# VH-VL binders against Defective in cullin neddylation protein 1 (DCN1), part 37

Target 1, 240 residues: Defective in cullin neddylation protein 1 (DCN1), of Yarrowia lipolytica (q6c0b6)
Amino acid sequence: MVRSDWRAQEIRRVMTFTGSKEKTARDALEKFDWNVEVAIDHILNTPQVDLSGASKVFDKYRNADSDEIDLDGTIQYITDLGLSLEEPTVLAVAMTAGSPSVGTFTRKPFVEGWAAIGGDTLPAQQKLCRSFAESMTSLNADFQKIYKFTYGFLLQEGQRVLPQETAVDYWRLLLTGKYEHLDKWLSFVTEKYKRNISRDAWNMLYEFMLFQAKDPSLESYDEDGAWPSVIDEYVEFLKE
Short names: E, the ipSAE of ESMFold2; O, the ipSAE of OpenDDE; V2, 0.75 times the mean of E and O plus 0.25 times the DockQ between their complexes.

## First folded at step 21 (VH-VL; framework fv_ciduvectamig_arm2)

Design y2 (from x1 with heavy chain I110K; at its last look DockQ between E and O 0.89; V2 from the best seeds 0.81)
Fold by OpenDDE, look of step 21:
Structure y2 (fold): chain C 240 residues (1-240), chain A 125 residues (1-125), chain B 110 residues (1-110)
Amino acid sequence: as target 1 above (240 residues)
Amino acid sequence: QVQLQQSGPRLVRPSQTLSLTCAISGDSVSSNYAAWSWIRQSPSRGLEWLGRTYYRSKWYNKYAVSVESRITVNPDTSRNQFTLQLNSVTPEDTALYYCARLKLITMGGKYFDYWGQGTLVTVSS
Amino acid sequence: QSALTQPASVSGSPGQSITISCTGTSSDVGRYNYVYWYQQHPDKAPKVLLYEVSNRPSGVSSRFSGSKSGNTASLTISGLQAEDQADYHCQSYDSSSTYVFGGGTKLTVL
């Protein structure tokens, strides 16, 4: 029996016992070195997510020449979701769909990301986006997740720090209406600090915003604490 | 600060190729936050977008339908520049040509925020 | 693929308010909020004034404002000043044409 015939038979066997699709059966068999019993057990004990719906959505916006969504496809996609490009909710979409960079999507993370949370259709995704928007109205755990995600999302290959201009743009996008001292922060960054933004600086700003909300006078602020130097400098700036 | 410096001939004969170069400083031609474009301006047609190039794991080019059959926009990472080639020019291609950066935010384009100095190209025999 | 429609020229006196219209179609201005306005002085490149209909970039005067209704976007300049004399261009996005500009409007301050 030719190796190809044997494999086909094993795939059929797994499909018969599990009721799974061919791809699922094949993937499991490959994962467990074509051990049928282990593959069957794995499939039966692992929740299977139907990726077909999300995949169809991807196909609608995919570039004609490649298996990716390009800038124009992204614009159409975001528009069809009922969002504008200058809306923070778009970053939640980027995170959910595993966007590798600004204005692009790839199939696997897109499909898996949406399918995992029930985004199998465009209307379902639209509904989810509304939920995202609602969760991003204040400084809460959900927003913090998007906030932290954004830094890594914006970093280009080989970059360890975020360009100041980019950081400023996205602070405006993310923190407008959420941080009452945003203008002061941006002024500090552009006029005093004048450096690129580290991940630590980015993340600690969020912590500082929470801190400042609880202690507006900053009376309890400790310069000897675990604050990065940029935050220390900012506090000094605020006292001037 | 981002600066765009244009160079190339200002006189081109009919049926020849118009070639311009845009040198970038303060940013990268392969930036994830930019799409690099050529735009021309004439009294009769106003501002007209011609084409763009941007990098996302690979290069993407898009051209205006009006010039699609004649235009090529090429990036050069080694020199941090991008070029315009417009073939088979006619007097109608006489215009002030700009290179420009389209700034990208979140998941799409924002606006053209930096422009070259412009190059007046005259098509004449 | 046709340009957005702008008036060829508008004029106003110092201190007055003027409005420049930009009319597109249901496939560009009517479909997207991606309307941009640029100011262009003689022998200069265009400079962005507004993005996404009504947002001002840093450094742009609050005298510039924008709105959109249906397929028509509008730029309003309040408290007209001599330095406002320039050409003004609207720009939008079209899925087929990508970036579309208006014909431009020459503003004269009397």
Scores: ipSAE 0.797, ipTM 0.911, lowest interface PAE 0.7, mean pLDDT 93
Fold by ESMFold2, look of step 21:
Structure y2 (fold): chain C 240 residues (1-240), chain A 125 residues (1-125), chain B 110 residues (1-110)
Amino acid sequence: as target 1 above (240 residues)
Amino acid sequence: QVQLQQSGPRLVRPSQTLSLTCAISGDSVSSNYAAWSWIRQSPSRGLEWLGRTYYRSKWYNKYAVSVESRITVNPDTSRNQFTLQLNSVTPEDTALYYCARLKLITMGGKYFDYWGQGTLVTVSS
Amino acid sequence: QSALTQPASVSGSPGQSITISCTGTSSDVGRYNYVYWYQQHPDKAPKVLLYEVSNRPSGVSSRFSGSKSGNTASLTISGLQAEDQADYHCQSYDSSSTYVFGGGTKLTVL
């Protein structure tokens, strides 16, 4: 038998064992180099979702000449979700839909991301956005995921660090009303630190905010501990 | 500090091409955090947006419908600038021309935060 | 014809408050929070005062405030000062026209 006949047999084996549709079986086999056992394990441990609903939403906003939602489509989409452009909930949408950068969505991450959580229609996505907004009211685990996602979302190809202006803008977006000392942090960054922002500095501010919430006077702060130097410098600035 | 410096002719004859250049310092024309526009101003029409270029792994251009058939906006990364070409001008194209940066945040534009100095272009025969 | 309607002129005395309106349609001002105000002094480029209806960039006085209702946005300047004498432009977004501007309002401080 030729190689193509063998592949058809492997697809049928996966379908029979898992109960999956042909496309699901073929996609898994292609992903795992036609290893039947690995493909079966992947399918059995991965929920199957219908992508057609989210795909129709994407079609409404995509650029006519490409399969992307561009800046204009994004403005229209975010508006139709019932969100303002200043609302930090927009970053939860960007994370859910796998947006590669500001003002852009691509089909596969958009459709798969929404479908995975039941965002099969625009009204369903609107309802999920209200849930996102509720989860973003405090410094909790869901908010932390969005906070950490934001750094990578903002990096341009060829950059290793985030420009300070951009970091300041997004700290204001994400942390207003959540970090009592946000203005002091931003003053420190712009007036004393004066450097672009590493991923470590971005992530460690979040850890410091949690620490400071439990020890507002910073009496237990260990200057020789595991904090990065940027946080040591900030603590010194706060004591002035 | 971002600065936009315009250059180009101030007098253009009807049916010719108006060509203006906007040189950028303190930012990159290919920045993911910005989009770049040409806007003109006249007493009869006020401010009028003409076109926008921005970079997201590739260049995206969009033009106002009123000039779409005559306009080109071209980014140039090697010179860190973007240009306006408006073909077949008439006296109605007489205006004060600005280039401007649109600051981008989250998923939409924020505002036009930096403007060039302006170039008053007269189209007369 | 400008896409958004502003009064051609407004005047006020120092210390007073004035309001400048910007009326669009349900497809621009009425649909989007994409509403912006720019101040323009003679022989200078426009400078942003408010973005997304009511937000102020750093360095813009709290004397400038904004709101919208239905298809109409408003810029309010309180505690009017001589340096507020300028032209004021509103801007919105439309899906077919992209960025749309008002005709501008000349503010005269008496």
Scores: ipSAE 0.771, ipTM 0.878, lowest interface PAE 1.1, mean pLDDT 89
ESMFold2 (binder alone), look of step 21: mean pLDDT 90; pTM 0.929

Design y3 (from x1 with heavy chain I105R; at its last look DockQ between E and O 0.77; V2 from the best seeds 0.82)
Fold by OpenDDE, look of step 21:
Structure y3 (fold): chain C 240 residues (1-240), chain A 125 residues (1-125), chain B 110 residues (1-110)
Amino acid sequence: as target 1 above (240 residues)
Amino acid sequence: QVQLQQSGPRLVRPSQTLSLTCAISGDSVSSNYAAWSWIRQSPSRGLEWLGRTYYRSKWYNKYAVSVESRITVNPDTSRNQFTLQLNSVTPEDTALYYCARLKLRTMGGIYFDYWGQGTLVTVSS
Amino acid sequence: QSALTQPASVSGSPGQSITISCTGTSSDVGRYNYVYWYQQHPDKAPKVLLYEVSNRPSGVSSRFSGSKSGNTASLTISGLQAEDQADYHCQSYDSSSTYVFGGGTKLTVL
């Protein structure tokens, strides 16, 4: 029996026992080195998500000559979601759909990301975007996830720190209306700090914003605490 | 700060190729936050976008329909620059040519935030 | 790739408010909020004044404001100053994924 025939039989076997699609069966078999029993057990114990809907949405915007969504496709997609490019909610879309970089999507993370949360159709995705927008109105756990995601999303290949100009730009985008001291922070960064922004600095600013909201006078701020130097410097700046 | 410096001939004969170079400083030609474009300006046609190039795992080029058959925009990563070639020029191609950065923010870009100094190119025999 | 329509020229006295219109179609200005305005002084490159109809980049005076209704966007300059004398260009994005500009408006401060 030729290897191809044997594999086809095993796939059919898995499909018969699990009721799964051929691709699901094949993927499971490949994952577990063609152990049929383990593959069957895996499929039966793993929730199956229908990816076909989200995949159709992807197809509407993908390039004609490649399995990617390019800059223009992305712009049309974002527009069809009912968003404009200058809305922070667009970053939630980028996170959800697993965008690898500004202005592009790839099929697998796009399809899996949307399907995981019920974004199987464009209208469903539109509804989800409205929910994203609502969650981004204040400093909360959902917003924090997007905030943290944004740093990594903006880093270019080979970069370990975010250019200051980029950081400032996106702090304005993300924190306007959410951090009352944003102008002071940006002034500090551009006029005093004058360095690129580490992930730690980026993330700890969020923690500091929460801290400052609870203690506006910063009376309980401890310089010997677990704050990065940039935050210490900022606190000093605020006291001047 | 991003700076764009243009260079190239200012006089081109009809049917020849117009060639311009835009040197980038303060940013990369392969930046994730930029698409690099050529725009020209004339009294008769105003501002006109000609084409762009940007990098996402590969290079993507898009050209205006009006010049698509004659235009090439090429990036050069080694020199951090990009070029314009416009073939078979006519007097109608006489214009002030700008290189510009299309700003990419969040998931796209629509406007141009940095411009070169401009190069007046005259097509004449 | 038709250009957006702007008045060829407008004029005003110092301290006055003037408005420049930019008229497109249902495929560009009427479809998207992607309307941008540029200021261009003589022998200079255009500088962005507004993005997405009414947003000001950092460093742009609050005297510049923008709005949109239907297929027409508008730039308003309040408290007109001599330094505002320049050409103004609107720009949009159309359904064919093309960047389109207006014909430009020459503003003269009297």
Scores: ipSAE 0.901, ipTM 0.961, lowest interface PAE 0.5, mean pLDDT 94
Fold by ESMFold2, look of step 21:
Structure y3 (fold): chain C 240 residues (1-240), chain A 125 residues (1-125), chain B 110 residues (1-110)
Amino acid sequence: as target 1 above (240 residues)
Amino acid sequence: QVQLQQSGPRLVRPSQTLSLTCAISGDSVSSNYAAWSWIRQSPSRGLEWLGRTYYRSKWYNKYAVSVESRITVNPDTSRNQFTLQLNSVTPEDTALYYCARLKLRTMGGIYFDYWGQGTLVTVSS
Amino acid sequence: QSALTQPASVSGSPGQSITISCTGTSSDVGRYNYVYWYQQHPDKAPKVLLYEVSNRPSGVSSRFSGSKSGNTASLTISGLQAEDQADYHCQSYDSSSTYVFGGGTKLTVL
């Protein structure tokens, strides 16, 4: 067909130069008014992530009547990843796959999240989970991301703060073996503070744990500094 | 403290509907941290899971195959409770009925950490 | 006709160790580490004793231990005490049947 031949030629030129698939080349050309040089530049500076592998994994566990992985599909998926429902590594999976809530995965965040880090097959995801578990053995930047993610993940619609009981349960899950004074913190929260947990209080505990690790006696702690009042109260509790 | 308090009739005639209510305190029936189940116990069958309801943007229900044609579990957020409806009962449905919370942790849960006090229901003519 | 098989009863004397078996199939006990044990005293609701085969919740004595081999899980009670006299139920998970239970075992402390 004479009217479509020049566009097919431009598509092939973009494909040849970039190594992209036909749809990628066509979409870029259409986006940039069939300017080949701009389309090529866009493709070369925009990573192409193949979503088909992660999508196939999602298909294995999705509910037959919907496009969601429900509670039973989640149990089977976590088991096949080689993880226990009782280990904190599962929260790294929830973060990676953009889970909206406990016991649920939806397709788009799941597929995009895994594909972005090379989780294109179940075995690849299994291997990544072993790496997640290793990174979660200490207070580091990667673990901090999972820790901070967890607050929002647990917060239900209509809640402005996390219920204390839930916060205590997940602090035990995340911080056992990582924070020497965890039992004192939990005692303070349940016996003295007795309030639900704000996002700021949740996040600032992590910063305080890092500070306390560098200054165990708290000699340089500044009560007039930038710490939230909950941390000031905790420091006072520690000195009793 | 999570508390499950059951109510409902203890005697039901064959072919009628068995209805039980489980009132929740210290938690929400729509909680993202839990799912809610009915479990019954009889000398001949032991413990037997009947059905589960939970909320994740919408309600999800699942029922044991043995009763799925006769059972409905209905959550009620305004009264913070959930009910069991078991239609067309026979003497085989005579049992001690429990409501229970399925504790969800990380991404799922399998065991029941809080139970109601139990209601012994007799199906007899 | 429970999905998991337990002995109907077991007995022991104070100080003795006893073991209660729970046998399933390759699709439940044999496939998953989702094996749970409940203790139920007379006229009381069941209470979680062990989760994921061998883990003890806070407040459960170290006298209670669990293990699994193939399609069979085991609950062991060491140093048997009068207060251990109760019914014991095992539970597992199956992708089709969901939550599956044993028939229960009555433990008598002589």
Scores: ipSAE 0.760, ipTM 0.878, lowest interface PAE 1.2, mean pLDDT 90
ESMFold2 (binder alone), look of step 21: mean pLDDT 90; pTM 0.925

Design y4 (from w1 with heavy chain I110L; at its last fold request DockQ between E and O 0.73; V2 from the best seeds 0.81)
Fold by ESMFold2, look of step 21:
Structure y4 (fold): chain C 240 residues (1-240), chain A 125 residues (1-125), chain B 110 residues (1-110)
Amino acid sequence: as target 1 above (240 residues)
Amino acid sequence: QVQLQQSGPRLVRPSQTLSLTCAISGDSVSSNYAAWSWIRQSPSRGLEWLGRTYYRSKWYNKYAVSVESRITVNPDTSRNQFTLQLNSVTPEDTALYYCARLKLITMGGLYFDYWGQGTLVTVSS
Amino acid sequence: QSALTQPASVSGSPGQSITISCTGTSSDVGRYNYVYWYQQHPDKAPKVLLYEVSNRPSGVSSRFSGSKSGNTASLTISGLQAEDQADYHCQSYTSSSTYVFGGGTKLTVL
């Protein structure tokens, strides 16, 4: 009988010294040519993130043929998280799990993203979603990250700018109840600006909302400043 | 504005293939913001969803169980269209056929916000 | 037969309120808040009236409201007007990832 007994011994040695699982120890040994000292040093300086729990959640919803969660799997998953498809909290899930586009999750970003914040089971993910929802009730740093994430998430391969219809839909989704002048902004975009939305315009609206909240009369607005031209045009529209 | 324009024959003989085309303007058949469906309407069954196609790096199709052995929905990005093929038709397939856009928002969507004008297809000898 | 059950017809006089029911199963209407209503005037395609049980798209009158209890969803039309005379269809999403519709309800404004 021929077995790799010496490899098992080296794996056990690494596991004993580091407290790591067998797979982690084996992978490090193979990466570093079975040099035990180097493998141990690597493991101790690269904390193990347990991916198995989030991977099991992914398996529940994945398409068997493609190893991705497709549109139907996504709908079932969001429903099981206790979320409506029509609520902005879903975008926090998309950001956390590194979704590449509407209606899709892929394994690596999904598993790594959830595991990094303790989303190792569906109930844990449900609990985290309640926290996401609370953080999204106001204009704060966490909400701003989700707002900025949304542009790239929506941008389709081959597009340089976001279609106006899509931008309007997601401004309504994200900003209703958070930006007093949202209806005025949307009227400006659809009636005067009438162009697709650049990433800079999307991001700078957020900065303008914060500025306008502190200076409602816009008396300190510098029309020659660093604002994109779309914001200059909007400020002119507001003064009508 | 999004518009869906249907074309295809209105009379099809039993056992033949029903083929309908839906031309899209104001949107793209490969849009990440939409999926594209065929729905038919008859007095005996009311509205009946038949199938859906959408694009995410590749094409994904889903069909109603009642027709899944006979149906194909084919997108055509160069013409910005999608087609319905329903094989082996019988008089029970006589219906008003619609194409429709399935609106997607956040991570999905489940309602049809734009419809074609409808094509009444009669299956008879 | 339709997957969701609606009354075949309902009638009301101008100014009255009417309610149209849509009964499904625990695998669709009873499982999800994915219930949609469409208004269809004669010889025209259906138009979205409500989404996710009770939400109104832009331009839909607040006279239209929706609710759901168990396996049954309801569309209520308050202040009935002549223009409301149409067919009304409910739609849901199933645990098999398919779309199902009701048989339709013809609303007659007397």
Scores: ipSAE 0.796, ipTM 0.890, lowest interface PAE 1.0, mean pLDDT 90
Fold by OpenDDE, fold request of step 23:
Structure y4 (fold): chain C 240 residues (1-240), chain A 125 residues (1-125), chain B 110 residues (1-110)
Amino acid sequence: as target 1 above (240 residues)
Amino acid sequence: QVQLQQSGPRLVRPSQTLSLTCAISGDSVSSNYAAWSWIRQSPSRGLEWLGRTYYRSKWYNKYAVSVESRITVNPDTSRNQFTLQLNSVTPEDTALYYCARLKLITMGGLYFDYWGQGTLVTVSS
Amino acid sequence: QSALTQPASVSGSPGQSITISCTGTSSDVGRYNYVYWYQQHPDKAPKVLLYEVSNRPSGVSSRFSGSKSGNTASLTISGLQAEDQADYHCQSYTSSSTYVFGGGTKLTVL
């Protein structure tokens, strides 16, 4: 039996036992070096996600000359989702679709990311975006995920810290309406701190916002605690 | 602080090539937060976007239809600058030329937040 | 592709409110909320006043506001001041993935 014939037979076998599509069977077999039993077990025990829908969505906005969505494609895509660029929800989209950087998407993370949460069509994605938008209205766990994600998303290659200007822009974007002392924070950052923003500073601001909400007087704030120096300085700034 | 410094000749003869350079400081020509554009201004046409360049996995260029056949915008990462070349100029290309940063936020950018000082280029025999 | 249509000039007295219109097409102003306004003083480069129709960047006075209806965006300047005398430009993203500006409006404060 020729190797090709054997493989075809094994694919059929997997399909028969699992009821899976040929591609799924083939992929599993390839993944597990054509071990039929392992492939079958994998297919049966792993939820199979159809990636074709999300892939079609990707194709609609893909650059004509590359397998990526470029800036213009992204703008159109975001628009078609019913979003504006200056919305926090867009960052949720970036996270969900695994955007590697501002204004671009690549196929695999895009397709896998959306498919994983049922974003197989543009309307489905639009619906999900509405859900994202709802989660962006308050300081909740979902928002915190996006907030934390944003820092890493914005870092460029070779950068260890976020430029202050960028941080300020995105704090305005993310925290407007959610942090009553945002203007004070931004003033502190731009007028007093005057440095680029570390990940720790970025993340701990969120924690501090929660802390401050519970203790507006900051009476229980401990400078010897696990707060970064930037937060300590900010607290001092607030007391002035 | 982002600064754009323009340089190049201010007088170009008809049919020649207009060449300008925009040196970037405080940002990178390959920045993920920016695209780099050329815009010109004249009394007759107002502000006119000419073209842009930006980098992700590769360089992307887009040009205005009005100049597409004659224009080239080239980035130079080694010098952190980008250039404008406009071929076969005519008196209609006489204008104040600006380099500008197209600000990118979230997943796109659509307005120009930093501008060069401008270079008046006159096309005349 | 074609420039957005703005009035060539507008004038107002100090304290008054003026509005500058920016009319495009269904392929730009009418299609996107990506309309921007710039202020340009003599011998200066344009400065962003509004982004996405009505949003003010930091440092921009609340006297500047924007709106959009159909294919027309509008910039309103309330409480007109002498320093507002400048050229004002609208700009939009287009369906062709380009950027189009208006013809510009010269505002004179009387």
Scores: ipSAE 0.898, ipTM 0.959, lowest interface PAE 0.5, mean pLDDT 94
ESMFold2 (binder alone), look of step 21: mean pLDDT 90; pTM 0.927
OpenDDE, look of step 21: ipSAE 0.895; ipTM 0.957
ESMFold2, look of step 22: ipSAE 0.773; ipTM 0.877
ESMFold2 (binder alone), look of step 22: mean pLDDT 91; pTM 0.928
OpenDDE, look of step 22: ipSAE 0.895; ipTM 0.958
ESMFold2, fold request of step 23: ipSAE 0.784, 0.771, 0.762; ipTM 0.885, 0.876, 0.878
ESMFold2 (binder alone), fold request of step 23: mean pLDDT 91, 91, 91; pTM 0.936, 0.937, 0.935
OpenDDE, fold request of step 23: ipSAE 0.891, 0.896; ipTM 0.956, 0.958

